# VHH binders against q8wuj3r1227to1361, part 16

Target 1, 135 residues: q8wuj3r1227to1361
Amino acid sequence: NDFAYIEVDGKKYPSSEDGIQVVVIDGNQGRVVSHTSFRNSILQGIPWQLFNYVATIPDNSIVLMASKGRYVSRGPWTRVLEKLGADRGLKLKEQMAFVGFKGSFRPIWVTLDTEDHKAKIFQVVPIPVVKKKKL
Short names: E, the ipSAE of ESMFold2; O, the ipSAE of OpenDDE; V2, 0.75 times the mean of E and O plus 0.25 times the DockQ between their complexes.

## First folded at step 11 (VHH; framework vhh_7ocj_1)

Design q3 (at its last look DockQ between E and O 0.02; V2 from the best seeds 0.00; counts 0 for: pae E 12.6 > 2, placed apart)
Fold by OpenDDE, look of step 11:
Structure q3 (fold): chain B 135 residues (1-135), chain A 119 residues (1-119)
Amino acid sequence: as target 1 above (135 residues)
Amino acid sequence: QVQLVESGGGLVQAGGSLRLSCAASGFTFSSYDMSWYRQAPGKQRELVAAIYSGGYTRYGDFVKGRFTISRGNAKNTVYLQMNSLSVEDTAVYYCAAETIEGDSFEDYWGQGTQVTVSS
């Protein structure tokens, strides 16, 4: 059974579609500003839809992603994860959970979990998101 | 070096027309999907129009037949003909180039050109 969901502050954002679910949170106020889902077929055949969507996300946004069902572990679409703070050269498995950030820096709390059976992230992100300087 | 340089923006009265141009260099123009985006103050960037390497075109919901994207392959230029402009069309318009080769994806953006529509 393939099941995936994103929950933000007690509110669940379900998706019935196999693919990648995305929830965007404003990094200054911590409110959900948008959510959408990309079918596996879109990710595999037309990755520009995902890239175009990400391009419209305002800077200083927390971007949550969760997979439902099997998806292609590698492909052009995975570049979006790098843009959102994921490490380059990622080895994705069949399931994915991702907490990313769109902005001019990479917060330390950016996290990717990938597994063949179940990927899960439980995380508290401080709001507002600010760049930390090394002392 | 990849470059996208927008031109043709400016001030126009409502109901007027503008033609934006994006001159591309530094890459194989014909193999890239070309797009126009816009961003108004305080709003998110949004897709205006796209013309893909295969010739397929896509438009934002707000366009409603007013705009036309076209490609000049010989001149490595993409155009956006904008007719029946309204105040709501005021924004910075950006040109973008995208390509997908196997597992690789490239995207480039212009610096943007201001379009202001007065009432």
Scores: ipSAE 0.005, ipTM 0.283, lowest interface PAE 10.0, mean pLDDT 85
Fold by ESMFold2, look of step 11:
Structure q3 (fold): chain B 135 residues (1-135), chain A 119 residues (1-119)
Amino acid sequence: as target 1 above (135 residues)
Amino acid sequence: QVQLVESGGGLVQAGGSLRLSCAASGFTFSSYDMSWYRQAPGKQRELVAAIYSGGYTRYGDFVKGRFTISRGNAKNTVYLQMNSLSVEDTAVYYCAAETIEGDSFEDYWGQGTQVTVSS
């Protein structure tokens, strides 16, 4: 009865399996460059493919994540969110949605929504992604 | 084999400064995310600072702008500059390195260096 998707400029990227969906967007042009899924069993201690995948993401990339199904809110994969701009002390509930950034600065629009039953983010991100003046 | 060796700890007066170093060997340093953690007696280990392979940095909330993490990739070394130290900063400070090697997750820890701040 669960459904999950990521939508970018009207295009939906659905999930067929329980786990985490990842969509990568080029921060210079705003083009989706990849869509990858990671099953829950992989995230709980089999191979840590998620860390390797995030390591391959180019700098200046927008990274979107959404969960499907029951998600275990523990373990080293929260370090992946930290690499993408999430705060220290992050606590995940059973569901999450995340808008992050791979690069040398943390845009203000990096955000996480995590809840036990649903998580949703609607976000407008400026393209090209640039470091904004501090006010 | 991967080795992380911390140095630069010691006794310092409150308000003083220390610079910690962590020399790394046995891996491609520029590809690893590096971090400093600390643990005081009776407390859980907590993040002090992290610097990712792409240069992005993170700090624990308690740092409040007093510490700066940096890396010298040519020297295979990560640094923690600690300024305006207080008694609450007394702890063992650990260097850590993280990456995915093939299809496995790997993290490595140093042995720690003691920092003691006297009033």
Scores: ipSAE 0.006, ipTM 0.192, lowest interface PAE 12.6, mean pLDDT 73
ESMFold2 (binder alone), look of step 11: mean pLDDT 83; pTM 0.835

Design q4 (at its last look DockQ between E and O 0.07; V2 from the best seeds 0.00; counts 0 for: pae E 14.6 > 2, unsure alone 64.9 < 65, placed apart)
Fold by ESMFold2, look of step 11:
Structure q4 (fold): chain B 135 residues (1-135), chain A 121 residues (1-121)
Amino acid sequence: as target 1 above (135 residues)
Amino acid sequence: QVQLVESGGGLVQAGGSLRLSCAASGFTFSSYDMSWYRQAPGKQRELVAAIYSGGYTRYGDFVKGRFTISRGNAKNTVYLQMNSLSVEDTAVYYCAAETLEISGDSFEDYWGQGTQVTVSS
């Protein structure tokens, strides 16, 4: 699809460029702290800019990603998704949407949707983000 | 010392084929992502093809199925098979290597000197 956006509590963050758009939300207060886009050409080359950006995201942050256009890299940048809680060994298709978490644990609400035509996630995330009891 | 040496460029008639090679040394070839880029005079450098260390491949939109990237890890060489060439493919073609290891700003990428491909009408 030519149209992509991320919506947080009613506010839309549309993508201005083909590639991956990223919205970071503070896990304590639920406020958006950044909105950044990464072009398809960057995702196909050296992924250092994306890896470094993710490394600077504060712990306890909710990280939303959505693709625009069909040219989504399938290479090593996808390890970023695993560091944000995606399942190991997943296969990306032409489109993706992701709700992830930067921190020391994986919340149950971490979700990846990837499809050839359309990817969409609707998710309610508890704020503040808290580690659940293990049994 | 990291080196990337391109070869296989030259003059070819439209509709013809060329096979580019990029010989790599000075790093663990099998753990690097390898790419081909091209730059025509007055144009920006653009991605032609990439082959990731895991074997996945990707191509620029203009390739339209005409080119194939491959790698021979035993020979530390990446290849670009270019078929159905047209005048629009005339450019300097560059080999590039990118690492998955995040150890700082050093070793982020390596580039060859380029090989000229010229397609005559």
Scores: ipSAE 0.000, ipTM 0.141, lowest interface PAE 14.6, mean pLDDT 72
Fold by OpenDDE, look of step 11:
Structure q4 (fold): chain B 135 residues (1-135), chain A 121 residues (1-121)
Amino acid sequence: as target 1 above (135 residues)
Amino acid sequence: QVQLVESGGGLVQAGGSLRLSCAASGFTFSSYDMSWYRQAPGKQRELVAAIYSGGYTRYGDFVKGRFTISRGNAKNTVYLQMNSLSVEDTAVYYCAAETLEISGDSFEDYWGQGTQVTVSS
């Protein structure tokens, strides 16, 4: 089984097919509040669905994404990633792992990994999520 | 017709300040994320600052608190206040409008013609 997955605090959120997985974590309590998967079979609809879904995510949420499929071009998903703290000018590849944040600031731990073979992020995020002072 | 017109660029001494303006027309301004980019000779275009429709702001790593992007009180205008300018900030600065609205799988991005900023030592 070579599908993308997300694991949070030892709990695994697998996918049975290619697509985009999203796990939303409350930034204050560190609790997983939602888990959604967008199937690659609806390729043209996924960007819009993802956009709409992310729009419903409350502020101060950690947003985890993992994808396996044919996501190589800029689209609504890249724009969403930017809003979740990803750098602009992203060139997505077939594999993606993303740790983002929906809020009024960009935490330093926001990270995106894109590769053709395997994208992976292992990361510890401090809870509660707070805005750090600039030195 | 969509139009982005930059102004405020010019020649300034190191340590000086400039305020760039971008007047936008021909589209729903509030539905767009506005940004400033710059391109120096021989370098790739890079993000300077962005302000999203919700008010969230982002800055390039080189900005280091020197620049501020804002939406003005004037109709459909975005500003870039640049302080403590250095020679390395010399570039053509571009205003951009980006939207999350989808037409198929494409987004419509708009760009200004650019304004030259030259910082002398």
Scores: ipSAE 0.036, ipTM 0.459, lowest interface PAE 3.8, mean pLDDT 85
ESMFold2 (binder alone), look of step 11: mean pLDDT 79; pTM 0.798

Design q5 (at its last look DockQ between E and O 0.04; V2 from the best seeds 0.00; counts 0 for: pae E 14.1 > 2, framework grips, placed apart)
Fold by OpenDDE, look of step 11:
Structure q5 (fold): chain B 135 residues (1-135), chain A 121 residues (1-121)
Amino acid sequence: as target 1 above (135 residues)
Amino acid sequence: QVQLVESGGGLVQAGGSLRLSCAASGFTFSSYDMSWYRQAPGKQRELVAAIYSTGYTRYGDFVKGRFTISRGNAKNTVYLQMNSLSVEDTAVYYCAAETIETSGDSFEDYWGQGTQVTVSS
């Protein structure tokens, strides 16, 4: 059985079999401030719900996402991910792992992995999140 | 036909203010996030301000409280109030509409032609 999950500092967060899991981390202190899961029961509902949810996330937040299921390659998903620092022109597949950032800049560690079989990101993010200065 | 028309740009002295307007037509205004971008010569286009359909706003790092984006739904207009302008704010300012709707594989942003803002020392 393939499961999608998010683990932060050794703690695992609940995930639905088919849906989008989101974990929000405070970029200043590095603690998890919220987590939620959107079940893929309403095909067009998840993108909208996710969009609204992300809109309420405070700036300077690290946003982790993991998903399992069939999703359209373009739409609100792309927009949401772009707003969290993902590159434009994304091609979504059945599996997705995403480390994003809600803020006024794009950290270099923002990463998206999308695959049909397995998407995985293992990453260390420095806290506090700061904008790098151009040398 | 989708149309975004910017206005309000021009010449202003440092420390002055401008209010940009973007009149939108040809699409469901409430179904889009609205944004202002700017592009200076030789630089990349950068986000100035955005206002989501939810009312959430975000600003570029350089704004530092000087600018305010607002939405006039009744008039299908988005505004950018710019105060305390500096020479570094000189750029072409663009209005953008970003869709939030899921309509198959169609996902397109709309852009205005831009309005020049020049801040003199």
Scores: ipSAE 0.019, ipTM 0.384, lowest interface PAE 5.7, mean pLDDT 85
Fold by ESMFold2, look of step 11:
Order: sequence, then structure tokens, then C-alpha cells
Structure q5 (fold): chain B 135 residues (1-135), chain A 121 residues (1-121)
Amino acid sequence: as target 1 above (135 residues)
Amino acid sequence: QVQLVESGGGLVQAGGSLRLSCAASGFTFSSYDMSWYRQAPGKQRELVAAIYSTGYTRYGDFVKGRFTISRGNAKNTVYLQMNSLSVEDTAVYYCAAETIETSGDSFEDYWGQGTQVTVSS
């Protein structure tokens, strides 16, 4: 996308640089606890900064991601998305939007949208996030 | 010496069933995410099913409830039960094992040699 933002409960978190925006929300209280971005140059190869950041996210956290600009990725960093609930082996296109979860279970609301020219998600997530029987 | 060995492939009539097995050795099986991928001629490799070390399972959209992945940690084996097969399921099926290193510096990926599944009409 030429422009990108993440919106949580009416508050927008814009991105000024090409790359991946990340917003972390506490799954117990529903408050945004961090907003961080990673430039495309950091995402090339194995982006240890992104891996380390995701590793420090507390369990029971909602993790939102959105791309800005064009990126081409392969294997290693996209597997971070799988650890946040994304489908394994999914082919990423040039844009993505993602609603994921850091924790020991996968909620049904985990969603990835990926397309060559745009990606967009509107979603309501139950708070607090709790493990429930499969629907 | 990491080894993944698939078995159970073969020729089956449409509407039939097959059960694939993948025997694993040379790593701590219970700590790895296990998965099945498939590749048909002229197509990209695609995820069929995954079972995480936590026990959670995922399936490719085309599975539509027809396949079930399971793991026997005591036997270091992952299984794929495939029901209601159709000609579109014809492919080589690969077993894979993945985890991140303790340091978090890279992913460890291991792949089997594949087993052919052919579904006749």
C-alpha cells in the first residue's frame, strides 16, 4: 500500500516508513501496550530484531501487523506469523494485514489477509481473551 | 542424523481413503512442529496440515474437513488420515519438522523424501 495504518478502538497508528507495523494489545485488558515498526531493509534475510521483539511479547497478547510499501519475503521471518497463529505454508503476496495472538492456544479470530496490491482487516476481538471450546 | 520417512502413499479410487505416516528420528520429536505439505506437477508446494508442539492443529483451506493430522509422541510419528479423496488430491506428500533454535537465531527445517498419492477417477 502507498499508505498504511492500524486502528484500535478508534485510535490510528500510522506508518511513515515502508515495512511492517506492529501493535501489541494486552489480551486481558484490551489496552495497546506498544507500537513499533520494522523497515524493509531489516526484514531482508533473517530479521533478528523482529524475532527478538516478538519473543519479548507477553503471552496472552493480541498482535496486529500491517505492511506499508512493497516487500518480498521468504521462509524465516514469515514463520514468526505462524507462531502468532497464521497458517503454515501460506504464500505471502506483496501486502499483508494480520491479527494474531501470542499464547498457548489459537483463537478462531486469528486472521491473515495478503494480496499483491492491498490488504485490509476489520475485526472485533473478545476481551479478555480466553481459551474456549472449538466452534 | 535427522531422518523423516514417509509411508502409506499409493493409488486409490476417488472417494477412498489413505493414511500417511511419517517416522522421525534424530531430534527431540515432542518439541517440533510437524506438518504435511503436498506438491502436484506444475504447482507450488502447499500446506496440507500442521500439528504444533502444543497440540494445536491447522489445515489448508482445500482440506475442508476431509483430512486429520495427529501425532504419536511415544512413537515419534506423525499421521495424516485422508478421507473422501478426489483427483485434485493427487500429489507428492512431504513430511516436515520445524522449530526455532534455543537461541532464537534461526528456524530448523527438516523434510522427508515424499510419498506419492494418486487418486483415480
Scores: ipSAE 0.000, ipTM 0.153, lowest interface PAE 14.1, mean pLDDT 71
ESMFold2 (binder alone), look of step 11: mean pLDDT 79; pTM 0.792

## First folded at step 12 (VHH; framework vhh_7ocj_1)

Design r1 (at its last look DockQ between E and O 0.03; V2 from the best seeds 0.00; counts 0 for: pae E 13.9 > 2, placed apart)
Fold by OpenDDE, look of step 12:
Structure r1 (fold): chain B 135 residues (1-135), chain A 120 residues (1-120)
Amino acid sequence: as target 1 above (135 residues)
Amino acid sequence: QVQLVESGGGLVQAGGSLRLSCAASGFTFSSYDMSWYRQAPGKQRELVAAIYSGGYTRYGDFVKGRFTISRGNAKNTVYLQMNSLSVEDTAVYYCAAETIEYSGDFEDYWGQGTQVTVSS
């Protein structure tokens, strides 16, 4: 497939717009609670819509992101990835796939894939998402 | 008028502990992501620990459970409890505050740093 999409438990969430697609999964129930997309014009100009959206995501949510087309891979909007657990200082490339988490801890399974040709993540996340205590 | 003032650094023997403090002022503390970085001579600055505005935490790979970052909102202070220190932990430790504006901009502030020296 040459187009980007997010699939959750067999259900695909394609996007028709170049930019970033976002799917939010409840970390307790494991169900998709919201999905949206942010086109390049939003990412490049004033990405407050993205920031607001992320801010409204409930804690303990799994946040999936995938790029489509020539998305805006640079700019302040990328900082939202760090807030969702991405490593700092990573340089995004032409394709991006991301499994993040909004909560009070950073799960080990948080993953960002960035590539020039394709980015893909197959991720199994235990539900409910639980913070593990260090022994 | 933003200020980040680190304290708590100093000389400690290997295996010892230090607690760094970063007193923040001049901004809405709760809306910022707070971090500790360190830079050893001849090495690049690296992330030690971060606590995001939502309480989300992360640590550098070298921390291995030895350090704990926390914030005291009432005092606008972020802490770094460092246990089981080793000589390799010797560095200048910097406090940072980061935020993303709704405008799409971001603003980062840095402290002057505090020296941590771990002797063998």
Scores: ipSAE 0.028, ipTM 0.449, lowest interface PAE 4.4, mean pLDDT 86
Fold by ESMFold2, look of step 12:
Structure r1 (fold): chain B 135 residues (1-135), chain A 120 residues (1-120)
Amino acid sequence: as target 1 above (135 residues)
Amino acid sequence: QVQLVESGGGLVQAGGSLRLSCAASGFTFSSYDMSWYRQAPGKQRELVAAIYSGGYTRYGDFVKGRFTISRGNAKNTVYLQMNSLSVEDTAVYYCAAETIEYSGDFEDYWGQGTQVTVSS
């Protein structure tokens, strides 16, 4: 059994190291386009690798994140979550799971779960991701 | 030429204090995130403390409230006050600077390091 993973349409993306695992899905086709992890030590310092990675994610992308291990703390790296639709002034506990979106609008399914012991999200996302007009 | 010059290292008794300084030149200091890293012999480099351009600070878990990072933007200098030192704090301490641009190249700079040795 994996202690931390992201699963997309039945395929599991486990993490081999403590830190944050990121999976990017194309919002038009629903295909996984990347899987990347960032170690805790990088996340605690000057996290240019994380900011650069997120900056290169294409618009209209679903971005999944899950933590592994004991330590996730505040810092400018958490501003990445705000760019992906998380609430401002975010306070992360020891664990997090996140379903976010890189794009010009904020879908209603953007979700963050953060707790000291565990974090878990199960989410169905409509594909293609489109902006819905309220009638 | 960009330079980061660390100073203030040396030999100190366990339980003692040191203050490290890192003088910066050749770049716009207030735009950069500043940090201290350390590396003990045979170990990987680890974050000690960071102070971001917006003023937020972070510390490595091992710091446990003993160290304080600060910056003097008018003096282009970042500081690390280290209190309650123990032998496990013995390492070379490096100053680092980085700017983060979401759509551009990152720039990062490192100092030469200053030795801190804690005797029991």
Scores: ipSAE 0.000, ipTM 0.154, lowest interface PAE 13.9, mean pLDDT 74
ESMFold2 (binder alone), look of step 12: mean pLDDT 80; pTM 0.814

Design r2 (at its last look DockQ between E and O 0.05; V2 from the best seeds 0.00; counts 0 for: pae E 8.4 > 2, placed apart)
Fold by OpenDDE, look of step 12:
Structure r2 (fold): chain B 135 residues (1-135), chain A 121 residues (1-121)
Amino acid sequence: as target 1 above (135 residues)
Amino acid sequence: QVQLVESGGGLVQAGGSLRLSCAASGFTFSSYDMSWYRQAPGKQRELVAAIYSGGYTRYGDFVKGRFTISRGNAKNTVYLQMNSLSVEDTAVYYCAAETIEYSSGTFEDYWGQGTQVTVSS
């Protein structure tokens, strides 16, 4: 079963196509502001649609991503994960779940889970999202 | 200290051209995605153009081939050539630099103070 979905505060955000689904949460108010998906054909090559979408995401947004079905796990699109706080050089597997952040800092709760069979993240994110000072 | 300084803005007549410059310092310029945004009074900030560290470029839907973003090779500068300007292009234009510092695990998003572009009819 390749079933995958994103749930925010009890509301599920399913995807109908194989690829990557994305949910954007306002980091100040904690509400979902957008939900979209990118099918494999978009992830292949130069994924300008994905990059454009990410670029329009407001600062201080929590960005949730999850794979659906057999997604394209390699290619230039994975760069977006790095730009949302994922570690460089990551190797995605058959399933992935991601909690990222669009902003001027990397919160400690940014998390990427990638597995061959199942990827899952259960996470509580403090709202509003604020930058913590380094000690 | 990271610094982005925009220049080249001003008043121009409709149909005219401007070339914006963003001088960057305090970071490894080649590793950053550079972009131009604009914000008109009462409107949300919107993407004008972006050039990724790998060289890929994209533009806002309203650009329609009128603008070109480019990197300077020697001066850590990003440019925005704007042609065929219209009154609707009036806004404050901001330069942005975006990257992740993997050694520290920190995502960085830097912005300039902006430069005013005013297009008169």
Scores: ipSAE 0.018, ipTM 0.304, lowest interface PAE 5.2, mean pLDDT 88
Fold by ESMFold2, look of step 12:
Structure r2 (fold): chain B 135 residues (1-135), chain A 121 residues (1-121)
Amino acid sequence: as target 1 above (135 residues)
Amino acid sequence: QVQLVESGGGLVQAGGSLRLSCAASGFTFSSYDMSWYRQAPGKQRELVAAIYSGGYTRYGDFVKGRFTISRGNAKNTVYLQMNSLSVEDTAVYYCAAETIEYSSGTFEDYWGQGTQVTVSS
């Protein structure tokens, strides 16, 4: 029964309910603009609350997600990860951490870590978020 | 009325190229993620390529740089350029428009009827 959190620039955003936690950061200025949790009852079945939430995230937003406890790791809600840059058809394990992006391009730092015991991502994101040219 | 119409399939020799097109109508094309899937007889349908409404692309591991997906939003058309084709690429190729809109127990996705691609030795 371990704790789960998302940390942005030293500030922690904890979660107390099993499910997923979402933090949205403005990609232009790097400011956290939203912190929302989606408990298991929302993630199962037809998770309209999550679908609507993601649909209304502004373009050029960094979207962080982390699992808490024994979250619902299957079902239609998982397509949200693909919308935010995860690989299609990815299967989630018992733990998940994700750094995604909503916008017109996919930054190289978009990352999903999913494991049975622990999922963790440490990521530095350049601000403002812009399309990176090839080296 | 939503329509996805694939074209450009057919017979091609191994090592050859084909360009598939999928013309879309009846929905806000720029809002949808567009994808190509394929299914060979007796196999599961698998993702070939996706181009998201935001423009980024993803490919199935088997593509290995041989295929390129693109979209022309002004023409409401998604394309799949397939190069260096081999016999293993023989399948029915399906165009799909995918979304996170979910209704009546399913996603509000749209699918074409498919176009056959056959690669001969």
Scores: ipSAE 0.012, ipTM 0.313, lowest interface PAE 8.4, mean pLDDT 79
ESMFold2 (binder alone), look of step 12: mean pLDDT 80; pTM 0.804

Design r3 (at its last look DockQ between E and O 0.05; V2 from the best seeds 0.00; counts 0 for: pae E 9.7 > 2, placed apart)
Fold by OpenDDE, look of step 12:
Structure r3 (fold): chain B 135 residues (1-135), chain A 121 residues (1-121)
Amino acid sequence: as target 1 above (135 residues)
Amino acid sequence: QVQLVESGGGLVQAGGSLRLSCAASGFTFSSYDMSWYRQAPGKQRELVAAIYSGGYTRYGDFVKGRFTISRGNAKNTVYLQMNSLSVEDTAVYYCAAETYEYSGDSFEDYWGQGTQVTVSS
C-alpha cells in the first residue's frame, strides 16, 4: 500500500517513507513552508522528534498529514492530532488523512479521515485563516 | 486570565549564568508542555528547552548540556538555568505553554511576552 500523497494547490508532496507525512502551510499567505515525514521508528515510543517539530510549527499554520504504508497507528504520537484539532479518543485505522491547525482555536474545517483501505480529504481552506468570535 | 510572565533576563558577560523563570497562571499547569524558545534579531524562533507534561525533557542542539529546564512544584513555574552563556545566546527568550487537550473549540497555546537576554563578550 504505497499510495499516499499530499497535494497543495496542484503541487504534490510525496513521501518515500512508511509512517506519517506532514506538510505545513502558512495560514496567512497560504504557501507551503515545511514538508517532512516521520517514520514508524519515530512514531514508536516517545516521539520527541514529532513533538518537537509540532511545537516549532508557527501558530496559524495549516498542518496536513497523511499515512503511508503500515504506519504506527497507536501510541503517544496521536496526541499531536488532538493538538492540531482532532477529536480526543480517536482511533486510527490502516489509512489516515488529516487537515489540522496549529493555533489557539479549532477551525471548523479541521478534518480527520481514517479508513482500513483508503483515506482521502479534499479541503478548501480560506486564507488567511482567522479566528471567528462566537456570537 | 491566562498569564505567562518571564523574568530573570538581563545583561551578562560571556561565561556567566542566568536563571529564567516563567510564572504561569490561569490554566491547568500540569496538563501543558512547557517550553522556552528564543528569537534573535533577524532569526527564526527556535526551541531552547521543553519539559513535557510527563516530565520528559528535550533541548535544542545548541544547548549542549549548558541549560536545564525544570518545573516548580508549588508555584506553577518553569525555570531555565543557563550556564556558560555565549554571545550567540543573545536573544529574547519566551516561555510557552502548549497542550494536547481539546477544550471544546480551542487549543490554548500560551506565550509570554519574552525576556531579553544579552550576553556580552
Scores: ipSAE 0.017, ipTM 0.292, lowest interface PAE 6.9, mean pLDDT 85
Fold by ESMFold2, look of step 12:
Structure r3 (fold): chain B 135 residues (1-135), chain A 121 residues (1-121)
Amino acid sequence: as target 1 above (135 residues)
Amino acid sequence: QVQLVESGGGLVQAGGSLRLSCAASGFTFSSYDMSWYRQAPGKQRELVAAIYSGGYTRYGDFVKGRFTISRGNAKNTVYLQMNSLSVEDTAVYYCAAETYEYSGDSFEDYWGQGTQVTVSS
């Protein structure tokens, strides 16, 4: 299909604007605490609105992102993905989906899918989110 | 004046170890993410390890648990402990400081001049 959405526990969060959608989930209780989108005009240049939004996300939050349409796939905004746990040196393609984390550690389930024709992630995240020692 | 000075490189036998250091000055060290990159002749520069200002770390896939990055904020120094070295690890190793601080039309990242690591078989 020709649409983009983020789904959390059966509830869909669609977006009608080209750009990226963001859904934030509290990592202690698993509750969605915000849903916001950033259209291409925001993502160009220095996207202070996006930087400020990410800065205010509470620690221990799961952060979901998905592209809509032909999004701005380059530029300063993409460093936000690294702050949320994406690998350094990433290269975004025509579509992207991301499961990230705002906090002082990187959970193993953090993942980025970026492809030229579609990007999709299905992920079960353990709640509450806690740091897990290696055995 | 910003300065990143790498040290600890040299010649080492395969299976051996080296410890790289990068002394930093001229910027607020605790605000920067610190990284090691390497570049072998004819190859692209690749990430070896990163340690973020919050303390969490990442490694390139080829590291396979052999290297450890750490930082001493009191000494403004980042370290790379390299164990079980092989000839494929031969490269110039660069220290980098990376930030979200935007200046003009680019992020103000800093790079060292590099230190040579040569692993003999």
Scores: ipSAE 0.006, ipTM 0.268, lowest interface PAE 9.7, mean pLDDT 78
ESMFold2 (binder alone), look of step 12: mean pLDDT 80; pTM 0.806

